# Designs tried in a protein design chat: VH-VL binders against q869s5r1519to1633. Part 42

Target 1, 115 residues: q869s5r1519to1633
Amino acid sequence: YILVAEDNDINIKVVVRQLEKLGYTAIVGINGLKALEIIGSFPICLILLDCQMPQMDGFTCSTILRQIEPTGQRIPIIAMTANDSKDRCFEVGMDDYLSKPVRVDRLQKTLSDWI
Key: E = the ipSAE of ESMFold2; O = the ipSAE of OpenDDE; V2 = 0.75 times the mean of E and O plus 0.25 times the DockQ between their complexes.

## First folded at step 15 (VH-VL; framework fv_recibokibart)

Design f4 (at its last look DockQ between E and O 0.92; V2 from the best seeds 0.76)
Fold by ESMFold2, look of step 15:
Structure f4 (fold): chain C 115 residues (1-115), chain A 120 residues (1-120), chain B 108 residues (1-108)
Amino acid sequence: as target 1 above (115 residues)
Amino acid sequence: QVQLVQSGAEVKKPGASVKVSCKASGYTFSEYYMHWAKQAPGQGLEWIGEIDPRSGDTKYNQKFQGRVTMTRDTSISTAYMELSRLRSDDTAVYYCARESFEWLPYFDYWGQGTLVTVSS
Amino acid sequence: QIVLTQSPGTLSLSPGERATLSCRASQSVDSSYLHWYQQKPGQAPRLWIYGASSRATGIPDRFSGSGSGTDFTLTISRLEPEDFATYYCQQYGKYPFTFGQGTKLEIK
């Protein structure tokens, strides 16, 4: 399962189709709180995490996840970002990034690097 | 070669229903959302709604809510749009269009259009 | 819903001239989701410019798109006879998806 944490309906529908084309199953969380809930309930192997979401943004979500995760059981977190926040992404424990809007060829490459 | 082929022109009376088909070829039908748009004679384009061929889930423009039903048959790669309780201002060309997902969502391929004429 | 207002409604020009078509949105639109379509009489629309500024495959480089926020422009640097058609802008950023009313580019 790949967790897609994203609040924008159009971005969700596009990324989910891209993941399905690449052979992955997506689970969607519409904010950081929902993403944390899903991580606890499903076998997630990678997280696509939008940096800016309502209620709990991606930076806060990443920070919490890295604080609570078991040692040696690190789930890759790939930021989805429209603007430069690269330093902050890595400071909060994100592992890589993708520019929005996401392209399927770039998604495929990034997934191959981390899965 | 991606191709969308729509059913032929229809002439209907007010109060009737019409069901337009859109048969897809040249790609995996279930991967791409299908949309429908209306163009009244001499007028611009108006989005009617969309269907996800995988799930059958739909979203409709509120203007058409209650009169439009979109369906599909994945076994024959065909999308359908049915418009009920027809009235004269439903006279238009109706198009199906495929939504891309490889990068930006836009309508990359369109059917040839189906003229629906509503006259008493 | 987001209203797209195109201007002018009709643009009468001769081959060789420069055309400038405007699309104004009632709310800010992410330029990635602002698209242009060309339509000739009796034909389906065709994707022409996507993401405000990217040409679709096979579209001549005399066509260029620009803009952000609420104001978008399609420019044809030197009109060819085949360029006379109606052009629609379309936003894909928010439901319901909407089109502008069109600019008819006609031969003078």
Scores: ipSAE 0.631, ipTM 0.851, lowest interface PAE 1.6, mean pLDDT 90
Fold by OpenDDE, look of step 15:
Structure f4 (fold): chain C 115 residues (1-115), chain A 120 residues (1-120), chain B 108 residues (1-108)
Amino acid sequence: as target 1 above (115 residues)
Amino acid sequence: QVQLVQSGAEVKKPGASVKVSCKASGYTFSEYYMHWAKQAPGQGLEWIGEIDPRSGDTKYNQKFQGRVTMTRDTSISTAYMELSRLRSDDTAVYYCARESFEWLPYFDYWGQGTLVTVSS
Amino acid sequence: QIVLTQSPGTLSLSPGERATLSCRASQSVDSSYLHWYQQKPGQAPRLWIYGASSRATGIPDRFSGSGSGTDFTLTISRLEPEDFATYYCQQYGKYPFTFGQGTKLEIK
């Protein structure tokens, strides 16, 4: 299962289809808070996290995730962003970066690198 | 290789229903959203709705909500659009179109269109 | 809904001339979700430009797309006879998806 934190309907649709094509099941959280709720309910092996979301953005979500995760159970967090703010993503504990709009070939490589 | 072949022209009376089919080939049908568009004679394009062939989930243009039903039969890679309570302004060429998703979402392949004529 | 207004409605030019087609959105559209289609009489539309500025497969380099926000442009540097058709812009950034009313590029 891949957790997709994204608030834009179009982006959600595209990424979910890409994940399904690659053989994964997507669980969608429409903001950082929802993403945090989902983590405890599903066996998530990777998180695609939009940096900008309402109520709770990706940066805050990532920070919280890294604070509450058990030792030895680190879930890869991949930032999804439309800009090149890579440094901030890494500062809050994100592991990698995908530029939006997400390309399926880039997504596939990212998944293979981290899963 | 990708082809979308639609059913033939239809002539209907006002109040009737029409069901247009779109048979897909050359790709995995269930992986791509299918869209439908309307083009009245001499007019532009109008988006009707979309269907996820995998789940059957649909989303319609509010303009057509209550009258349009999109379905699919994955066993034969065919999408259907049914329009009910037909009226004269429903006379148009209807297109099915596949939505790409490898990168950007756009309509990369189109059916040849189906003319639906509504006349009393 | 996002309304796309294309201008001009009809553009009459000769082969070899430069064509500039405009598409204006009623609200901002992400460039990634602004596309152009070409349609000839009796035929289905065909993807022509996607993501505001990327040519679809097989599209000649005399075609170019540009723009952001609410203003987008399709340019044909030197018109060829086969380029005369109707061009539609489309936004895929927000439901319902919408098309411009089209610009008919006709031979002068």
Scores: ipSAE 0.785, ipTM 0.921, lowest interface PAE 0.7, mean pLDDT 95
ESMFold2 (binder alone), look of step 15: mean pLDDT 93; pTM 0.945

## First folded at step 17 (VH-VL; framework fv_recibokibart)

Design g1 (at its last look DockQ between E and O 0.90; V2 from the best seeds 0.82)
Fold by ESMFold2, look of step 17:
Formats: C-alpha cells, sequence, structure tokens
Structure g1 (fold): chain C 115 residues (1-115), chain A 120 residues (1-120), chain B 108 residues (1-108)
C-alpha cells in the first residue's frame, strides 16, 4: 500500500489515478493525524506526504513518524511540495520530494528509486 | 487519436427526460474521468458533473443534483448523461469532455456537442 | 463556488493588433488549475492554455498566459485571422469547476 497524505480533493484524485496507472494501491489520509492512524493500521511501504495539511501538517507528521518508527523499519517518506519547503522536508526526515502538481513520469521514477 | 462522438440532437417537451451519449475511441476508456458541460444559446459553459468510468462513481454540480444521472457502459466505451424534468432553460448544447491525469487535470478532448431543445 | 469574471465581454480588433483578455477569480485559484479554452461558432471548445501559462500542443507562441492568485491574463501578441473566437477561462482547483463567461474576440 502507498499512503497518500493529502487534503485537497483534486490532488487526491489525480495522484490516486496516477498510482493506479503505475500498478500501486493507494490509501488516502486527509491530514497528518489520519495518516498516522493509517500507518498504524495498514502495511504501508511508502508515504507520499503533502507538506501543507490541516490539523497536522506534513512536517509535523514526518517528525513524529521518525520518532516512533520501529528500528529497521524505516518507511520511505516522499514529500509533495510546492517548491518553497524542500530544505525543511529533509530536516524533518523525509527521504525525497516531488514538486506539486505531481507528474506521473516523475512519480514513476521516484517510486522505482524507493520501492 | 482520441475521439469523443456524441449522439444527435434532441427535441423534448417540458417535464420529459433526455439521455445523451458520448462514445470514446483512441484510448483506454476506463482510465479517464468523463465530464459533462452545458452551454445555453449565446452563453458560456457550465460544468454539470463527472463520472469515473471504472467505478461508476459520480459527482454533480449542486445546480443539477437530483435531475442529472451519469452512467457508462465500459463494454462499448460510452458515457451517458440523463437530465430529467426538463424545463425551457435546459435548452443548450451539452458536451462531454475527458479529464487528463498525467500531470495537470484539464479537459483535453471534447465531444462535438449535442443540442437539446426544450420547447413548450 | 469560485466565480470567474472575464473582461472585456467583447473585444473588437483588427489582424496584427495585440489582444489582452482578463480573467478574475472571486477567490484565489492555484495557477496550475487555471486553464483557457478557445471556441469557434458551431465547434466544441479546445484546450488552449493550461496551468495559467503552458500552451497546449500546436498552439502558436503568439499566445501567452500569465497570472496568479485572482488575476489571470491571456495575451495574443499579433492577431491572425484564425484567432477570432471566444475564449473561456476555467478553474479546476475546487468543486464545482467553473468557467468564465467568455471573451468574444471579433474582427473590427
Amino acid sequence: as target 1 above (115 residues)
Amino acid sequence: QVQLVQSGAEVKKPGASVKVSCKASGYTFSEYYMHWAKQAPGQGLEWIGEINPRSGDTKYNQKFQGRVTMTRDTSISTAYMELSRLRSDDTAVYYCARESFEWLPYFDYWGQGTLVTVSS
Amino acid sequence: QIVLTQSPGTLSLSPGERATLSCRASQSVDSSYLHWYQQKPGQAPRLWIYGASYRATGIPDRFSGSGSGTDFTLTISRLEPEDFATYYCQQYGRYPFTFGQGTKLEIK
């Protein structure tokens, strides 16, 4: 499963369609809190994490995940960012990034690098 | 080459229903959301709603909720829009349009339009 | 919903002139989801500019789009006879998706 943490209906629709085209199954969390719940409940192999979300943003979510993750079970976290936050993404333990709006060919390459 | 071909013009009385078809070719029909838009004579475009052809899930503009039904038949790559309880201001050209998803979502291909005339 | 207001409603110009078409949104629209379509009488709309500034395939470079937030423009640097048509802006950022009322670009 790939967790898509994103609150925007349009971004969710597009990214989920892109993932399905690439042969992946997506689970959607509409904010950072929901994303953490899903990680605890489902076998997530990679996280696409929007940096800007209500309730708990992606930076906070990544920070918490890196603090609580089991040793030896580091889930790749790929930031989805609007270009202003790349440095911050790596500071909070994200592993890579994709510029929004996400292109399917860039998504495919990034997923191949981490899965 | 992608093509969307719509059914022919319809003339209806107030209170009737109309069902417009949109046959797709040149791509995998189930991969792309299909949308419908209305253009009244001499006026601009108004979004009616969308359907995911794979699941059949729909979302409608609230202005049309309760009167519009979008369906599809994946075996013949055809989307349908049915509008019920027609009234005179439903007279318009109705378009189907395909939504891209490879990058930015926009309407990349359009049907030729179907004129629906509601006359009392 | 997001209302898109295009101005002017009708723009009468001659070939060779520069045209500037305005699209203003009632609330901020992510420029990635602001698109322009061209429509000629009796024809379906055609994608023209997407993401505020990207030309669709085959669209000549005399067409350019710009803008962000609530203010977007479509510019035609030197009008050709085939450019006379109606142009619609459209937002895809929030449901329901909405179009502007159109700017009819007509020959003077």
Scores: ipSAE 0.698, ipTM 0.874, lowest interface PAE 1.1, mean pLDDT 91
Fold by OpenDDE, look of step 17:
Structure g1 (fold): chain C 115 residues (1-115), chain A 120 residues (1-120), chain B 108 residues (1-108)
Amino acid sequence: as target 1 above (115 residues)
Amino acid sequence: QVQLVQSGAEVKKPGASVKVSCKASGYTFSEYYMHWAKQAPGQGLEWIGEINPRSGDTKYNQKFQGRVTMTRDTSISTAYMELSRLRSDDTAVYYCARESFEWLPYFDYWGQGTLVTVSS
Amino acid sequence: QIVLTQSPGTLSLSPGERATLSCRASQSVDSSYLHWYQQKPGQAPRLWIYGASYRATGIPDRFSGSGSGTDFTLTISRLEPEDFATYYCQQYGRYPFTFGQGTKLEIK
């Protein structure tokens, strides 16, 4: 299961279909708060995290996730960003990034690298 | 090669229903959303709705909501659009179109269109 | 819904001339979700430009797309006879998806 944190309906639709094509099942959180709830309820092996979301953005979500992670249990967090905020992504504990709009071939490579 | 082949032209009376089919080939049917569009004679394009062939979930333009039903049969890679309570302004060519998702979402392949004529 | 207004409604030009087609949105549209389609009489629409500025496969480089926000443009640098058709812009950024009313590019 891959957690997709994204607030845009179109982006959600596209990424979910990309993941399905690649053989994964997506669990969708429409913001950082929802993502945090999901991570405790489902076995997630990787998180695709939009940097910009209402209520709680990806940066805050990532920070919290890294704080509450049990020792030895690190879930890869891949930032989804439309701008050059890569440095900030890594500062808050994200492992990698995908530029938006997400390309399926880039997504496939990223999943292969981290899962 | 990707192909979308639609059913033939229909002539209907007002108040009747029409069901147009769109048979897909050359790709995995369940992986791509299917859309439907309306084009009245000499007019532009109008989005009717979409269906997820995998789940069967649909989303309709409110203009058609209550009269349109989109379905699919995955066993034969065919999408259906049914329009009920037909009226004269439903006369149009109806297209099915596949939505790409490898990068940006757009309509990359279209059916040849189905003319539906509604007249007394 | 987002209304796309294309201008002009009809554009009459000769082969070799430059064509500029406008598409204006009633509200901002992400460039990634603004597309152009070409349609000839008796045929289905065909994807022409996607993401405001990317040519679809097989589309000649005389075609270009540009714009952002609410203003988008399709440009044909030097018209060929086969370019005369109707062009529609479309937004895929918000439900319901909508098309412009089209610009008919006809031969003078």
Scores: ipSAE 0.900, ipTM 0.957, lowest interface PAE 0.5, mean pLDDT 96
ESMFold2 (binder alone), look of step 17: mean pLDDT 94; pTM 0.949

Design g2 (at its last look DockQ between E and O 0.93; V2 from the best seeds 0.79)
Fold by OpenDDE, look of step 17:
Structure g2 (fold): chain C 115 residues (1-115), chain A 120 residues (1-120), chain B 108 residues (1-108)
Amino acid sequence: as target 1 above (115 residues)
Amino acid sequence: QVQLVQSGAEVKKPGASVKVSCKASGYTFSEYYMHWAKQAPGQGLEWIGEINPRSGDTKYNQKFQGRVTMTRDTSISTAYMELSRLRSDDTAVYYCARESFEWLPYFDYWGQGTLVTVSS
Amino acid sequence: QIVLTQSPGTLSLSPGERATLSCRASQSVDSSYLHWYQQKPGQAPRLWIYGASDRATGIPDRFSGSGSGTDFTLTISRLEPEDFATYYCQQYGRYPFTFGQGTKLEIK
């Protein structure tokens, strides 16, 4: 299961289909808060995290995730960003990034690198 | 090569229903959303709705909601659009179109269109 | 819904001339979700420009797209005879997806 934290319906639709094509099942959280709730409810092996979301953005979500995750149970967090905020992504504990709009070949490589 | 082949022209009376088919080939049918568009004679394009062939989930333009039903048969890679309670302003060419998702979402392949004529 | 208004409705030009087609959105549209289609009489639309500025496969260099926010433009630097058709802009950023009313590019 891959957690997709994204608030845009179109982006969600595209990424979910890309994940399905690659053989993964997506669990969608429409903001950082929902993403945190999902982490406790599903066996997530990787998180695709939009940097900008309402209620709670990806930066805050990543920070919280790194604070609460058990020792030895680090889940890869891949930032999804349309901006040049890559450095900030790594500062809050994200492991990698995907530029928006997400390309399926880039997504596939990223998943291969981290899962 | 990707192909979308639609059913032939239809002539219907007002109040009747029409069901147009769109047979896909050259790709994995269940992986791509299928859309339908309307083009009245001499007019522009209008989005009708979409269907996820894998799940069967649909989303319709509210303008057509209540009269349109989109379905699919994955065993034969065919999408269907049924429009009920037909009226004269439903006369148009109807297109099916595949939505790309490898990168940006756009309509990359189109059927040849199906003319539906509604007249008394 | 997002209304796309194209201008002009009809554009009459000669081969070799420059064509500029406008598409204005009633509200901001992400450039990634603004596309252009070409349609000739009796044929289905064909993807022409996607993401506001990227040419679809096989589309000549004389075609270019630009714009952001609410204003988008399709430009043909030097018209060829085969370029005369109707061009539609389309937004895929919000349901329901909508098209402009089209610009008919015809031979003067």
Scores: ipSAE 0.804, ipTM 0.926, lowest interface PAE 0.7, mean pLDDT 96
Fold by ESMFold2, look of step 17:
Structure g2 (fold): chain C 115 residues (1-115), chain A 120 residues (1-120), chain B 108 residues (1-108)
Amino acid sequence: as target 1 above (115 residues)
Amino acid sequence: QVQLVQSGAEVKKPGASVKVSCKASGYTFSEYYMHWAKQAPGQGLEWIGEINPRSGDTKYNQKFQGRVTMTRDTSISTAYMELSRLRSDDTAVYYCARESFEWLPYFDYWGQGTLVTVSS
Amino acid sequence: QIVLTQSPGTLSLSPGERATLSCRASQSVDSSYLHWYQQKPGQAPRLWIYGASDRATGIPDRFSGSGSGTDFTLTISRLEPEDFATYYCQQYGRYPFTFGQGTKLEIK
């Protein structure tokens, strides 16, 4: 399962279609809090995490996840960002990033690097 | 090469229904959302709705909610739009259009259009 | 819903002139979801500009798009005879998806 943490309906629609094309099944969380809930309930192998979401943004979600994750259970977190927040993404424990709007070929390459 | 071929022109009386088909070729039909749009004579374009061919899930413009039904048959790569309780202002050319998803969502291929005339 | 208002409704120009077509949204639209289509009589619309500023495959470089927020522009630097058509802007940012009413670009 790939967790897509994103609040925008159109972005969700497109990314889920891209993941399906690439052979993956997505689970969607509409904010950081829902994303954390899903991680505790489903076998997630990678997280696509939008940096800007209501309630709990992606930076906060990543910080919490890295604090609570079990030893030896590091799930790759890939930021989805509309800006050049590379340093901040890595500071909060994200492993890579994708520029929005996400391109399927860039998504495929990033997933191959981390799965 | 991607191609969308629509069914032929139709003449209907007020109160009837019409079902327009859109046959896709040159790509994997179930991977791409299909949309429908209306263009009344001399007028602009109006979005009617969309269907996910894989799941059959639909979303309609509220203006058409209750009168439109979109379906598909994946075995023949064909999408359908049915419009019921026709009235004179439904006279228009109806287009199917494919939505891209590899990057930005836009309508990259269109059918040739189907003229539906509602006349008493 | 997001209303797209195009101006002018009709633009009458001669070949060789510069054309500027405007699209104003009733609320902000992410430029990634603002697109332009060209339509000639008796034909289906064709994708022309996507993401506010990117040309579709095969579209001449005399066409350029720009804008963000609520104001978007399609510019044709030097009109050719084949450019006379109706142009529609379209937003894909929020349901229901909407088109502008069109700008008819006609020969003066």
Scores: ipSAE 0.690, ipTM 0.870, lowest interface PAE 1.2, mean pLDDT 91
ESMFold2 (binder alone), look of step 17: mean pLDDT 93; pTM 0.945

Design g3 (at its last look DockQ between E and O 0.96; V2 from the best seeds 0.80)
Fold by ESMFold2, look of step 17:
Structure g3 (fold): chain C 115 residues (1-115), chain A 120 residues (1-120), chain B 108 residues (1-108)
Amino acid sequence: as target 1 above (115 residues)
Amino acid sequence: QVQLVQSGAEVKKPGASVKVSCKASGYTFSEYYMHWAKQAPGQGLEWIGEISPRSGDTKYNQKFQGRVTMTRDTSISTAYMELSRLRSDDTAVYYCARESFEWLPYFDYWGQGTLVTVSS
Amino acid sequence: QIVLTQSPGTLSLSPGERATLSCRASQSVDSSYLHWYQQKPGQAPRLWIYGASSRATGIPDRFSGSGSGTDFTLTISRLEPEDFATYYCQQYGRYPFTFGQGTKLEIK
């Protein structure tokens, strides 16, 4: 399962279809809190995490995940960002990034690097 | 090459129903949402709704909710839009359009349009 | 839901002139989801500009799009006879998706 943490329903629709074209199964969390619940309930191998979400943004979600994750069981976190947030993404424990709006060819490359 | 071919013109009486078809070719039908739009004579475009060809799930413009039904048959790569309880202001050209998803969502391919005339 | 208002409704110009078509949204629209279509009589719409400013495949560079927030513009730097048509803006950012009412570009 790839977790997509995103609050915008058009963005979700597009990314999920891109993942399906690439042969992956997505599960969606509409904010950071919902994303954390899903990680506890499903075998997630990678997280696509929008940095800007209401209630709990992606930076806070990544920080919490890195604090609570079991030793030796690090799930790759790929930021989905507007340009110019890249350095902060790595500071909070994210592993890579994709510029929004996400292109399917860039998504494929990034997933191949981490899965 | 991608192509969307719609069924022919229809003439209907008020209170009847019409079902317009949109046959897709040149791409994997199940990967792309199909949309429908209305253009009344001399007027602009109005979005009616969408259907996922994989799941059959639909979302309709509230203006048409209760009168529109969108379906598809994946075995023949065909989408359908049925409009019921027709009235004279339903006279329009109806288009199907494919939604892109490789980057930005937009309507990249359109059917040729189907004229539906509702006359008393 | 988001209302798109295009102005002018009709624009009468001669070949060689510059055309400026306006699209104003009732709420802010992410420019990635603001698109322009061209339509000629008896034909389906054609994607022309997407993401506010990107030209669709095969669209001449005399067409340019710009804008953000609530104000978007389609500009044609030097009109050619083939450019006379109706142009629609469309937003894809929020359901229900909506189109502007169109600007008809007519030969003077």
Scores: ipSAE 0.655, ipTM 0.861, lowest interface PAE 1.4, mean pLDDT 90
Fold by OpenDDE, look of step 17:
Structure g3 (fold): chain C 115 residues (1-115), chain A 120 residues (1-120), chain B 108 residues (1-108)
Amino acid sequence: as target 1 above (115 residues)
Amino acid sequence: QVQLVQSGAEVKKPGASVKVSCKASGYTFSEYYMHWAKQAPGQGLEWIGEISPRSGDTKYNQKFQGRVTMTRDTSISTAYMELSRLRSDDTAVYYCARESFEWLPYFDYWGQGTLVTVSS
Amino acid sequence: QIVLTQSPGTLSLSPGERATLSCRASQSVDSSYLHWYQQKPGQAPRLWIYGASSRATGIPDRFSGSGSGTDFTLTISRLEPEDFATYYCQQYGRYPFTFGQGTKLEIK
């Protein structure tokens, strides 16, 4: 299962279909808070995390996730960003990034690198 | 090569229903959303709705809500659009169109269109 | 819904001339979700420009797209006879997806 934190319906639809094509099942959280709830309820092996979301953005979500994750159970967090906020992504504990709009070939490579 | 082949022209009376088919080939049918669009004679394009061939989930333009039903048969890679309670202003060419998702979402392949004429 | 208004409704030009087609949105549209289609009489629409500025496969480089926010433009630097058709802009950023009313590019 891959957690997709994204608030835009179109982006969600596209990424979910890309993941399905690649053989993965997506669990969708529409903001950082929902993502945090999901991570405790499903066996997530990787998180695609939009940096910009309402209520709780990806930066805050990543920070919290890194604070609460059990020792030895680090889940890869891949930032989804439309701008050049790469440095900030890594500062809050994200492992990698995908530029938006997400390309399926880039997504495939990223998943291969981290899963 | 990707192809979308639609059913033939239809002539219907007001109040009747029409069901147009769109047979897909050249790709994995279940992986791509299918959309339908309306084009009245001499007019522009109007989005009707979408269907996920994998799940069967649909989303319709509110303008057609309650009269349109989109379905699919994955075993034969065919999408269907049924429009009920037909009226004269439903006369149009109807297109099916595949939605890309490898990168940006757009309509990358279109059926040849199906003319539906509604007249008393 | 997002209304796309294209201008002009009809554009009459000669081969070799420059064509500029406008598409204005009633509210901001992400450029990634603004597309252009070409349609000739008796044919289905064909994807022409996607993401506001990217040419679809096989589209000549005389075609270019630009714009952001609410204002988008399709430009043909030097018209060829085969370019005369109707062009539609479309937004894919918000339901319901909508098209402009089209600009008919005809031979003068």
Scores: ipSAE 0.828, ipTM 0.932, lowest interface PAE 0.7, mean pLDDT 96
ESMFold2 (binder alone), look of step 17: mean pLDDT 93; pTM 0.944

